VHH binders against Mitochondrial protein C2orf69 (C2orf69). Designs and how they scored, part 3

Target 1, 361 residues: Mitochondrial protein C2orf69 (C2orf69), of Homo sapiens (Human) (q8n8r5)
Amino acid sequence: SSCSQARTMNPGGSGGARCSLSAEVRRRQCLQLSTVPGADPQRSNELLLLAAAGEGLERQDLPGDPAKEEPQPPPQHHVLYFPGDVQNYHEIMTRHPENYQWENWSLENVATILAHRFPNSYIWVIKCSRMHLHKFSCYDNFVKSNMFGAPEHNTDFGAFKHLYMLLVNAFNLSQNSLSKKSLNVWNKDSIASNCRSSPSHTTNGCQGEKVRTCEKSDESAMSFYPPSLNDASFTLIGFSKGCVVLNQLLFELKEAKKDKNIDAFIKSIRTMYWLDGGHSGGSNTWVTYPEVLKEFAQTGIIVHTHVTPYQVRDPMRSWIGKEHKKFVQILGDLGMQVTSQIHFTKEAPSIENHFRVHEVF

## First folded at step 4 (VHH)

Design p38 (from a13 with T104M; framework vhh_8emy_2)
Fold by ESMFold2-Fast, scan of step 4:
Structure p38 (fold): chain B 361 residues (1-361), chain A 122 residues (1-122)
Amino acid sequence: as target 1 above (361 residues)
Amino acid sequence: QVQLQESGGGLVQPGSSLRLSCAASGFTFSKYDMHWVRQAPGKGPEWVSSISESGSYTNYATSVKGRFSISRDNPSKTLYLQMNSLRPEDSAVYYCAKDRYSFMTMSEFDYRGQGTQVTVSS
């Protein structure tokens, strides 16, 4: 239950952005969606949402102008994050006798980091459907896996259809929840603690004002058509084991684009991040098939990889670093916009530095 | 150097019980998830059971659930598998294996021991 981030300061004195992160999280609406169906209603995932905090084109310099000049709103942007092993809701991690040491990397805390990194974006944390030993993330709805979550990639599993329908259903549920019902209260030790700060000077509660939750029923009642995902843009992020989802999506590109809705969704993806990807298996922890990567290069998606010595310089898992290098090289040779960075090269490889990639990407 | 030594196998009648042990040395036992894997002649390895570092969480293959119990004693650095209601199809060499955070496939353990033979026959 302790945040170690504020205590790992560079000798030069990183201020961290903890106060700013907390302030931005308090401005956002927060939702936990426990059962969101994909294309198959029997296949569901849990999602955590931090809704966009506002718009970058707001008229802060001229807010009192009586003429409603109707500026164009900024494009709606969504960040989709697939967590790695060990990661769970803060409450669950703190109760786990082994995982409590990693509580700084809970779904809520990572969502908070992402909210700071991507201001004005919706942040979606997509939880795996199963955990082996309550530790190892298994993305059974996104990739064919054995009982331990080890992926077996193929071209037609249906990961894109699942993701697209999951997002449509999650967005619809989130709009309903944000408009009509107050939602859960987050743990204070998590950076993502609640939807709003409780300044009594600016709010008038009707029924005791004991819990700071919000309902936008009047605004929603006046809206004829809710916002849709058709005009949205997307960033996809996988961390560690979560990268198996990104990998599976690459395998499906050729077949998935034959579906008009999925093709439109693929064209709306702007950037994909692989954060310290890799796992046991001896192969296929990074995608290295030229035919698959050639399809990927045709999308125009911008690619970033951020790795640490924990994954790419482990002599017991030597394939990870080799595959990462090959992934980057093939995409670069195909003319794709790809960048790669290795972090924490001056420190001993560690699980802590594996997680700390979230602070520096 | 990492060492795992399995014991407790033998020849038993169907319906009998056996308790397998795995003595660990050369690593910090309490920091690793531990597993039991079995391999019958002419078959590939089959995962049987897993236990977390603290012993708080366990998981079992469908074929053994309700009959087998995995446990560990961290002070003595020993892993156990209590096998009840044994069936002929449980006949195999049983191996203990260690893993930590990177276990993704049945064929790729950080380490495994020499094994102990279990034979269930009339």
Scores: ipSAE 0.300, ipTM 0.666, lowest interface PAE 3.3, mean pLDDT 78

Design p39 (from a13 with F103W; framework vhh_8emy_2)
Fold by ESMFold2-Fast, scan of step 4:
Structure p39 (fold): chain B 361 residues (1-361), chain A 122 residues (1-122)
Amino acid sequence: as target 1 above (361 residues)
Amino acid sequence: QVQLQESGGGLVQPGSSLRLSCAASGFTFSKYDMHWVRQAPGKGPEWVSSISESGSYTNYATSVKGRFSISRDNPSKTLYLQMNSLRPEDSAVYYCAKDRYSWTTMSEFDYRGQGTQVTVSS
């Protein structure tokens, strides 16, 4: 629900969304951010965050407490995941008469898998803005699409700017929530955070030090507030239909780097994963344009593709496997660090194994 | 062998109603999302409406929303399109189509029927 910009989720909590976390991941704070704006306030996405271990307190007692915390925190790493068709929050999938069978691949469960795969990283699941028939993911904020979410790639849609601003806004919202000693009901973004005067004296102000004066506007440009994303590194992951976002980002590299902030963001991306990418539609499910891939190869980003027979060996969708091979071949010829692996080759192609790529990549 | 047979078209006056039917055979109808697509002379195909495999979810093109209703009967393997308040611009051949779990373009249906002609004129 959208009662606040940063919502803490407790697994099995009565009033909140459930998060299907394993015992090992349960100590991570889970936040659902219902409406996070990009560069355009009308273009928002919902994000699910599993925070890196040790988040929750902004203030530390002393610098360098080795028995409690590391003297200097390690560099901040963020994993960004774009889900495929069908995937949604567990409670939504269980209510869907057709998607119930795939409930193990809910956003919460996938976030848990990613948290184990990438320890000590922020895990961000970036939900699409629209779903056709509550099944087909439509990334309308990231790529030009028809009614069914079929992508039409171009060089200037603004996907990089949208992603960068989503991350800045989402991170700031999460830090506001996580930096307090305990969850504060007086979140300054909620209607309940009016912070009116105390009963004893009208000039007391708000009780929380970080909760600014309720009488003043927050509208003016803010002075620098640490922490920031400037020193962060990123891994981007697309699964199935979610790969259309990664594909669009590749098309935009040449134009996007002209923006100084976006160029810095691009340089902070370490690795990109394509997990069983492909869709119906006759062609163009993987990027095969040499000029686009030449620009990509110059970034130094490490590329991993993990595919299954469901996508690359389907005779009804023969273009997918051909395009995947071409993508890998061109990047390899350009000297990029690229690996590719096909999983479940000894089993019949299935939607179950399509999803199970999450277990083996 | 997959077969889709549309029926129910005809010549009607503006403001009239028609109900189109599509009889399906040769596949497990209850496991596929179904669609209505139309094509007017000299134009490309235009998506009209979709219905999920269970019938629980529907979508409509903005041009027909509020006037058309898509429905299905899985036991009889039949898809329907109820068209109300018909306009001259609704004149087209109407096709029913099936697709797979995931698809992203209207031109790539697994099978499209032969169509049924709808003509709206006074």
Scores: ipSAE 0.381, ipTM 0.716, lowest interface PAE 2.4, mean pLDDT 78

Design q01 (from e05r with L100F; framework vhh_7qbe_3)
Fold by ESMFold2-Fast, scan of step 4:
Structure q01 (fold): chain B 361 residues (1-361), chain A 115 residues (1-115)
Amino acid sequence: as target 1 above (361 residues)
Amino acid sequence: QLQLVESGGGLVQAGGSLRLSCTASGRTYSMGWFRQGPGKEREFVASISGSGGSTYYADSVKGRFTISRDNAKNTLYLQMNSLKSEDTAVYYCAAKEPYFYTDHWGKGTRVTVSS
């Protein structure tokens, strides 16, 4: 059957795309976590999770299983995705007078694309904490920015600590939700999640229940290295405005690695993807500071950049293409494993192809 | 609706100078100048970032033209020096807005450089 939230390419169908869940995606549990704290409890983000097929559910028996080490489960991998401008839940986008035309790139639809791209991984969509006019993604918990989310980078904002603690807390909350049925508890005054006439979430999981009464049984579970994440590896993906988060993380590397727990997290990051990065600021769309990139090159992280003419061949934003070239050149000169591709070069620059980078990376 | 109004075009002899202005009806992001000569496609001339901190020029005008802006007045300028006959064109002001960097265009101002 067809639905608006999940789409796959159908070679046998008209139009080339249809809403059809693959068998792997259909086996995944989908959770919307409305309030996940970072290192600072006042800094929270909303996350959408597509749990790895079979891993989250099978883990319910693992703590009590005397033979849990015998089959040695595959290493746990997590994909973290930072959306761009306009991107929101499908129902929110469809109600916006300008954003409805981009509904195919909703958080649910992108999570589905990523689940297909990374079939054995947990897929996390990390929603920005503020969206100006429902259009401009603002990652206020990750980077200092103006009203449109254009960044002012510094070396000590705390983005790495926020990301790591956000992930630890999100994973712990997801384990609780997969074990227990939980209702989505939004702001009591909010229309979005609790109103019967507002978008009813089609996700099969919700988070936000008061569960403080269960936590006193194991204080070790609150460590930076819970047993379930000790062997975890990570892929970080930024799209468009979401790339400002990846950029901020690079600025913090030198200071962040002084924290042993954050250094261990940095060492667990395998790959970082920049997908057609861009923002409304006139500089620092790509990181071009040699000292910052020297620190990055020492991490051993694999780098992939995927750009389109929309971002890198716009004459009134010509710094973007120049900065991208410099970013790739400096990292290559430093011996880093870097792959760079420009897509849709035979077509006129377009917003549609800006989004379609998700289909080809 | 954002409106852009160009002024300052006219007839000038080769080697002369002209200053073009473009006033926007509201706040803009990056701005630029494009031109279209007789029988040619519209081409890029110069652009300036929203803050004014970065400027970019087509190779054909580099060293001869200077782009600047006054954000308090929502006004863009193009100082054109050492004009050549090949600079003859209709000059268009363009502005970006933050929403997907959508382009807004003026109606253009004509510059004719005689021999």
Scores: ipSAE 0.382, ipTM 0.746, lowest interface PAE 2.4, mean pLDDT 80

Design q02 (from e05r with L100M; framework vhh_7qbe_3)
Fold by ESMFold2-Fast, scan of step 4:
Structure q02 (fold): chain B 361 residues (1-361), chain A 115 residues (1-115)
Amino acid sequence: as target 1 above (361 residues)
Amino acid sequence: QLQLVESGGGLVQAGGSLRLSCTASGRTYSMGWFRQGPGKEREFVASISGSGGSTYYADSVKGRFTISRDNAKNTLYLQMNSLKSEDTAVYYCAAKEPYMYTDHWGKGTRVTVSS
């Protein structure tokens, strides 16, 4: 499979599949976007983008070719990923005495896994706005939460509006940064304003968005289309604690669709994945309110849940597995397209297998 | 360091009732009861969420045992009714600390159900 050069292969070696990256994945444009504002300018998130590789080449009209078809940007699919606890940039995780053991699940590494899983899509990692003790992911911009990021769901927090505006702003920033001219202007502005080494929260005169390229911008053998919200479609993925964002979005559907822009955005969501959803907080880990799920069922969104014994077979958190079954059952009864799978059932429950759901979903 | 102390074990006749208690030295999240009978592996009995709003039971004890908690007293209870000889075991209290992902265990309390 991906490690064909290795003759001594494990039967079912999942790690081997990750060692060989496709040329497309390795040549994707990577951007780190800090302080991207939502609807409230004071509420920002950091995003990581792996842009989809385009195959269209722009060409001028040639004399004597009246049948020439001009290349158009292909329809764009965007994958939005909400990480779980302990997940951070690789550099941050390796410096932490406990989190270094989970460095394979850094934001960069997970983005790479998702790019392999969704080779024709733009991959967006939406980092939480606060990390308590460098361990607990807190999605304070998406859901009312306590100090440790444990959610208290309601119908009107504004998570959909925040997500929509976050995307509008991130797409605009990414469009500008993927342009050679815009990248040069950004570098000159950063030098002139002395903002290059200063985070937005420490500089009064350098407020707003900061964009950083992860790699050399020119990939001569490939073309990249800038992200566009026009006719875009979306897949939303939550992992572990990140699933609290997906859950909050469900609570808001009835109110959110009253805004025509958000209603259009909701209609552009094709699929939602819950990857081993759970947290160490309250008992309402999965959405089981029939009135909320009836609104969700009307969207036509395709639902996939991937769980492991770590979350759903822990006897001291038995509500998680029961709530998961109820979530799937109610949505199925309402006629929604729902797929559910439990992974690693032959192995002892572990945090390692909790993370390894990324390899098998 | 969180400590758990079980109490309430003893000898009881089949068909009788017994109430176990477990007191924690501090605030806990989810809590549960496990038991280990003579010559058997330790098995799950019942669990309760941090708020007490959700409870779960092993099939062998459903309808007979009731788990509850008093968070103001940091105390977990197991009300055991219609006791059977198969319920003879050492009962262990287990707790998770809020948000810390750590599990704690008590030393156990012995329950003997006579014929």
Scores: ipSAE 0.182, ipTM 0.623, lowest interface PAE 3.5, mean pLDDT 80

Design q03 (from e05r with L100W; framework vhh_7qbe_3)
Fold by ESMFold2-Fast, scan of step 4:
Structure q03 (fold): chain B 361 residues (1-361), chain A 115 residues (1-115)
Amino acid sequence: as target 1 above (361 residues)
Amino acid sequence: QLQLVESGGGLVQAGGSLRLSCTASGRTYSMGWFRQGPGKEREFVASISGSGGSTYYADSVKGRFTISRDNAKNTLYLQMNSLKSEDTAVYYCAAKEPYWYTDHWGKGTRVTVSS
């Protein structure tokens, strides 16, 4: 997103001053939620939250500051991001003999990119429940898959119910942390080290705490509205392997909408982004079944696909480009609002440009 | 490093058949065959997914060539039937490693189709 310049109340403001985007990102509270249960308490995911700034909260407190007033949060927009292979906390990636070269795409760094892209939204990174060989992201709570996380889609796995209950539980857990004015002084690297360490690194507080702040200092921490499902709207983003979650959600639409709570949740989704989707399966990288896509088209969700030659112009993975074209064509023919872009077409296909889709979408 | 070794090339008469093999030194994801004929750029021939469940062919070889794999042996095959003079080329085995789908190439095996 672009920002405009506005006058600030500081005597040393420069002519090159930016908008509130950087200030808002710096003011965001970061939380790590280590064990968020879904509908099945044995199925949990780890979530990273960059909370949105409480816009107008300080202005509301100044004139309307009676002790009896219960402030209502404004309508909230939430961005849900599903990472791809290799992506993990910065500390985990930097210690890996191959993954360190991709550290710019750590969960914390991607959350920061998304916060700049969606400055007024809560940013949620939903980490996969299993990493095979510390490389392959496996979304075992969202889709049936092999040991490498390649999906085997079906219509009734329960991905929507899992996602909905993850959000309910994550919102409740984060409310306590945000309203209690946490005093943790750990930065993202320290938190990742302490909580993501192997069993040999047993430290006090990591296992006992469901919610931790990623970064907190007295001057940078602002009062924020806690996450609220009331009138909430959602954007869903999958990157690379993370797109298998979005795909599974499409397969489940017909069955999932029979649940009134899930139907309401589906109606609150505004936009879905597929960022350079790919996995090690030989099919279903993109959804191409007309019956599934007809259900999707009825939702009114806005669709964006951003792909690179790395995924869609590889002759040894030729199904990916063909499926992508078919996905876009069928949805367009069904009257859905779909945009598609291929990035970095003038450059050789590369893993670097696969990740750099985060910079241009 | 992943090594690919091709075999099965040789001289064959038009209308004949040849079977190419490629053995990998380790685990591979998708695999394929490419070829380079005299005075031509290297071109795609066929590919197969990691599981072997999906196969893809260049239009010029569709119906004549069959790609297959034996994952227990880390071996890729190309069965070439109804060979034509324009199939004369050096055939290269290619494999994607499963981490980032990086390409690995064999040294090639020569196929000559005579009239």
Scores: ipSAE 0.404, ipTM 0.773, lowest interface PAE 2.4, mean pLDDT 81

Design q04 (from e05r with L100I; framework vhh_7qbe_3)
Fold by ESMFold2-Fast, scan of step 4:
Structure q04 (fold): chain B 361 residues (1-361), chain A 115 residues (1-115)
Amino acid sequence: as target 1 above (361 residues)
Amino acid sequence: QLQLVESGGGLVQAGGSLRLSCTASGRTYSMGWFRQGPGKEREFVASISGSGGSTYYADSVKGRFTISRDNAKNTLYLQMNSLKSEDTAVYYCAAKEPYIYTDHWGKGTRVTVSS
């Protein structure tokens, strides 16, 4: 249940060493959902949620209107982030003999950075289902891969269906968790002697709660779209190895849009960010197949690529820079306006600058 | 903690051949060869993907040099054929770890091509 709080998180380190919370980020509800099922109940992921401030789930103020005025409410926006290799919860990273040096880029710290970048959005960090040796992020529920998480893409793995169902189930679990906490507080004060209490969880706005058993999860999984996600818009972000998920989604567009629910979800995606994509495979780091990119260009999704010399100017991985250039060129030729930027060109290529792309995109 | 050890350098006549080897102490991602000639900056020679399925060459060596690897032995090779005086350099092995992509460099092995 480790979540970002008012405490200074990174007293040591370099580059992006600080993780002081803004007033806005401190007001956010933080939930860690340790077991969220996708479309297949046997395939689950762990998610970290930083809920949008003021757009809370099942939040009620004292008697009176939440909004004194009657303006049109802003549309609900969700940011979905797929981490790279090494990235894990701060506690896990600090205990690792090699990964402690990258603790500034923990899931909690990156969620905080994203909350500043997207101040009115729900921030979802989608953790990989397997992390080999606490180093290699493997998105086994999203793409076929080897032991290090290097992908073997296909058109029908089911990544879109998995992502959509994860979001539906995660949202419903988060609402159930918040409602149950409210009832548990009431039961403790009013009827503690009537019901044998589960071990009391300390009520704290930023503390995450691990959910083991879902009640009514089948109902939410079978619904079209929960009311709170109706008319919602989405931004998808991949970093480094996490970009393999975005790439797999592109391969599936033609097949996935045949499902009415998935087609509606695809149409709700506004923007996709590739942050310094890379993996241990010798090809397909960036999608370069014209037929796949033609389907992508028809979506109207806004594309941003942010790369560093670490990935695209490494002569030992010369395919990455060539593939990136081809990805941008083909999408531009198809009429999609792609924003592409290379960062830190005047500094020596480094892993620190690879991670620091989070600070400048 | 990854260590790279190069071997196979030496003196060779123009038109001759030489095979360089580089053994890594552990698993690597991509590997490559770089060289630095007298009075020049370090330049790229060749690279190979982690699987060995993709290879890349500098134009100056394409068709003459062949990069290969034996992943069971954690060893990288550079077969140099039709050597020219311009190939005279210290040859450096470089490798990346798969999880953090950290660059590791060997100490280099000297190749001298005489006329």
Scores: ipSAE 0.296, ipTM 0.704, lowest interface PAE 3.2, mean pLDDT 79

Design q05 (from e05r with Y101W; framework vhh_7qbe_3)
Fold by ESMFold2-Fast, scan of step 4:
Structure q05 (fold): chain B 361 residues (1-361), chain A 115 residues (1-115)
Amino acid sequence: as target 1 above (361 residues)
Amino acid sequence: QLQLVESGGGLVQAGGSLRLSCTASGRTYSMGWFRQGPGKEREFVASISGSGGSTYYADSVKGRFTISRDNAKNTLYLQMNSLKSEDTAVYYCAAKEPYLWTDHWGKGTRVTVSS
């Protein structure tokens, strides 16, 4: 519970604010949403939320401006994080015979790191829909993948539409939950749980085996409130295997922007971070297709890549470093704001430093 | 866990050829050869992607050595031609598995190139 100022990695703020920021992070409401539908109600993801705590307070104190320059407060900001292999809830990782070694990088612990780095932002951890052998993260709702989650990219899978609807639904569910209660009751949801569109205390809206059909119809009929996110801005972060989601989004840009809602969503993305990207596929780890990157460069999104020798200096995976350099070079040549950093260059490549990129980006 | 067994080392005259083999107890992804000469640190020789479609070589062996694999046999090969005295080393097979790209190493096979 002590002040985290010596350990806090934060893009903005002051030294004195770190103790209050740590207290704010501990005061943030944490919510586990076990079943959040995307555009297809049968395609769902589990999300972990650390809600923004200080944002509302500042805005509530705003009425009045005696001799103070106050432009409109920035829109609500959301950070979306896609985890890598082995990452899961702390409880699950500690019980796994191999993954317990990496428990410091559990979803809860990473969410806390991100909350310190992005103060006053909503932090969303978007869990993969399938984890092969409890080791390999598979983002089956976002990208076509083999059994280990290695991607086969295409231009029309529907990742952007899934992400947009997932966020709309998650935000609406979180607003209801946060206003009424804050508790860990959402940390577990059964595969066989009630499948009416919302978890209802009564189950007499559908009959027997029609429950899922009724749920899909109810979801379609249910009003979503996109205006709640209309002025929101977004930062997208992928770590390791999670970077396959960011990569798929790039492939979809040309087609996705033809949908006016998705085009508006794309324009609300401010920054994308690739943290030590990698997957178990052949030699294609980074997007290097000029036509795809040209579409990306037109978005105005700010790009950051943070890599370590673990991924880019492994002689048995030497293409990864070459692809990373090509990704950065092409985007830079196209005039995009791109920053790339390699961390831990004076240390031997290690899995520990692969994960520790979270501490230095 | 995954086991790697190298074979094919031995004594050969300068200018001669040897083929090293490495058999894995199971499926592997990226594989490679490293070597450690007398009084030297272990150095990279060659690597090959899981599909065999991409190969990479150290400058010192490029054009003389060829790495290949037979995935049906879980076996990696290194064809060494135009051998030089400086190629004398213990040659180690290495393999990646998909769990956090964990490295597996064989115990090595000795290659001695005489004048």
Scores: ipSAE 0.501, ipTM 0.814, lowest interface PAE 1.9, mean pLDDT 80

Design q07 (from e05r with Y99W; framework vhh_7qbe_3)
Fold by ESMFold2-Fast, scan of step 4:
Structure q07 (fold): chain B 361 residues (1-361), chain A 115 residues (1-115)
Amino acid sequence: as target 1 above (361 residues)
Amino acid sequence: QLQLVESGGGLVQAGGSLRLSCTASGRTYSMGWFRQGPGKEREFVASISGSGGSTYYADSVKGRFTISRDNAKNTLYLQMNSLKSEDTAVYYCAAKEPWLYTDHWGKGTRVTVSS
C-alpha cells in the first residue's frame, strides 16, 4: 500500500498588518495536509503546519553535544489553533465578495502571527471540516452542532480521541515529508554511495516499501519508533467559533481520562488560550458547569482568556460576558492558574478589534 | 435587507399589561428589545437566543416582562406586566443576522403608561 504524503506549500500571507516577521518564521517549512484522518478514518480534517525551526534540511543545523553525537532529541512543543468564522486560506477569502475584508486573518496570516509568538514550536492550524455558506466554521468532527456550527455539548462525542489521532497521523505525515526533503538534498551530493530513488514530483513517497503510516502489522509496533507525542508538550488556542472545540474538550475530560493514551495526551497539555470566544448559540459559550470545571482544574493546565467588548459587552448576547466571568471565577476559586484580560475597552466594539486580539494576546 | 416591524404599542394604565410583537422578514439569531424614554438614552430591556432556550433581562424589568419567540413565524414577543410610568418609552426590536453582520433595528413602537 502507498502512504499519503504531505505537500509543501509556501505561506500565502505576509502576516497581520501589525505583525512583524522574524527570520525564524521565514525559515519555517509550510505543509498543507489536505486529508488527515482522526480515529474514525471517515472523519478527516485539513491541517496547515508551520514546522518548528530546524526541521527538514535545517535539522542538522541544530547544535548538539560538541564532543560527540547526541542521541537526545530536542523537546517538541506544538501549538494547535482552531480558527473562527470566515477564516480560510488567503486565496479563498480574497475571492469572496464579503470575506475579502478579513483577508489579513487568513489561515496563513494567523499561522505566521502564531509562529512569531511561539518561536521553535510547531504551529498547527486545524481547519474545520465544513464551512456553511463560506462563513460559518463547523467543527463537525469535534462537537455536535447545528448547520451554523453552534455547539450542543455532551460528555462523550469523541473530540479528544479525534484530536489525538489527528495529531498522530498529521505528525507522521509531516515527518515523512520533512525527512524525505532532507534525504533528497543529501542524495544529490552522494549519488555514488546511495541508490535510493530521487523523486522529481511530490508523491505519496512510499516507493514500494511499508513506511510508518503504511504499516499492516498490529498497533503495538507503533509504540516507540513513530514520532512520539509522549515527550511533546502542547498549547491549545481557540479563536471565536474555534473555542467550541476547547469547550467540548473540557466536557470530555472525565471520560477521556479512562483511555490511557488520551490521559497521557491531556497531561502533556501545558496551556490553553481562549481568544474572544463566541458563537451564535444562546448558552454554553463559556463552560460554567462546576463538575466539568472541577475536572479541568485538576489537570494543572494554565488558562488564558483574552476577550473584547465585541463579544462580552454586546447586550444582545449578554450571556457571553456573564459566562466568561463565571468561567474565570470558578476556575480561580478551584485554585487553577487563570489569567483574563479584556482588550480595546477604549474603542467601540467592532469585528476588526475582535480579530485584532491575535495581535495583543 | 432584513426588516423588523414592531406592533402592539399603545396607551395603558399603570399596573396594566401589553404584548409587543416584532416580525422579521427572514431568519434571525439572537433578538432583543431596547427602549428609549423621553429625555433618556436607549437602554437594554431583554434578549433571547436563536433557539429561544436562553433569555436575559435588565434588572428594571425582571419578574415583570417575559421575552419569547416563535421561529416558525419569525416573530419575537415581549409580554409586559405590572407596567409603571417609568416604562413609558419607544420600544425597539433588534435582531442579529449571522453574528458577523451588523445588528438590525426596527423603527420602534410607542408605549405610554398613564397614571
Scores: ipSAE 0.224, ipTM 0.645, lowest interface PAE 3.1, mean pLDDT 79

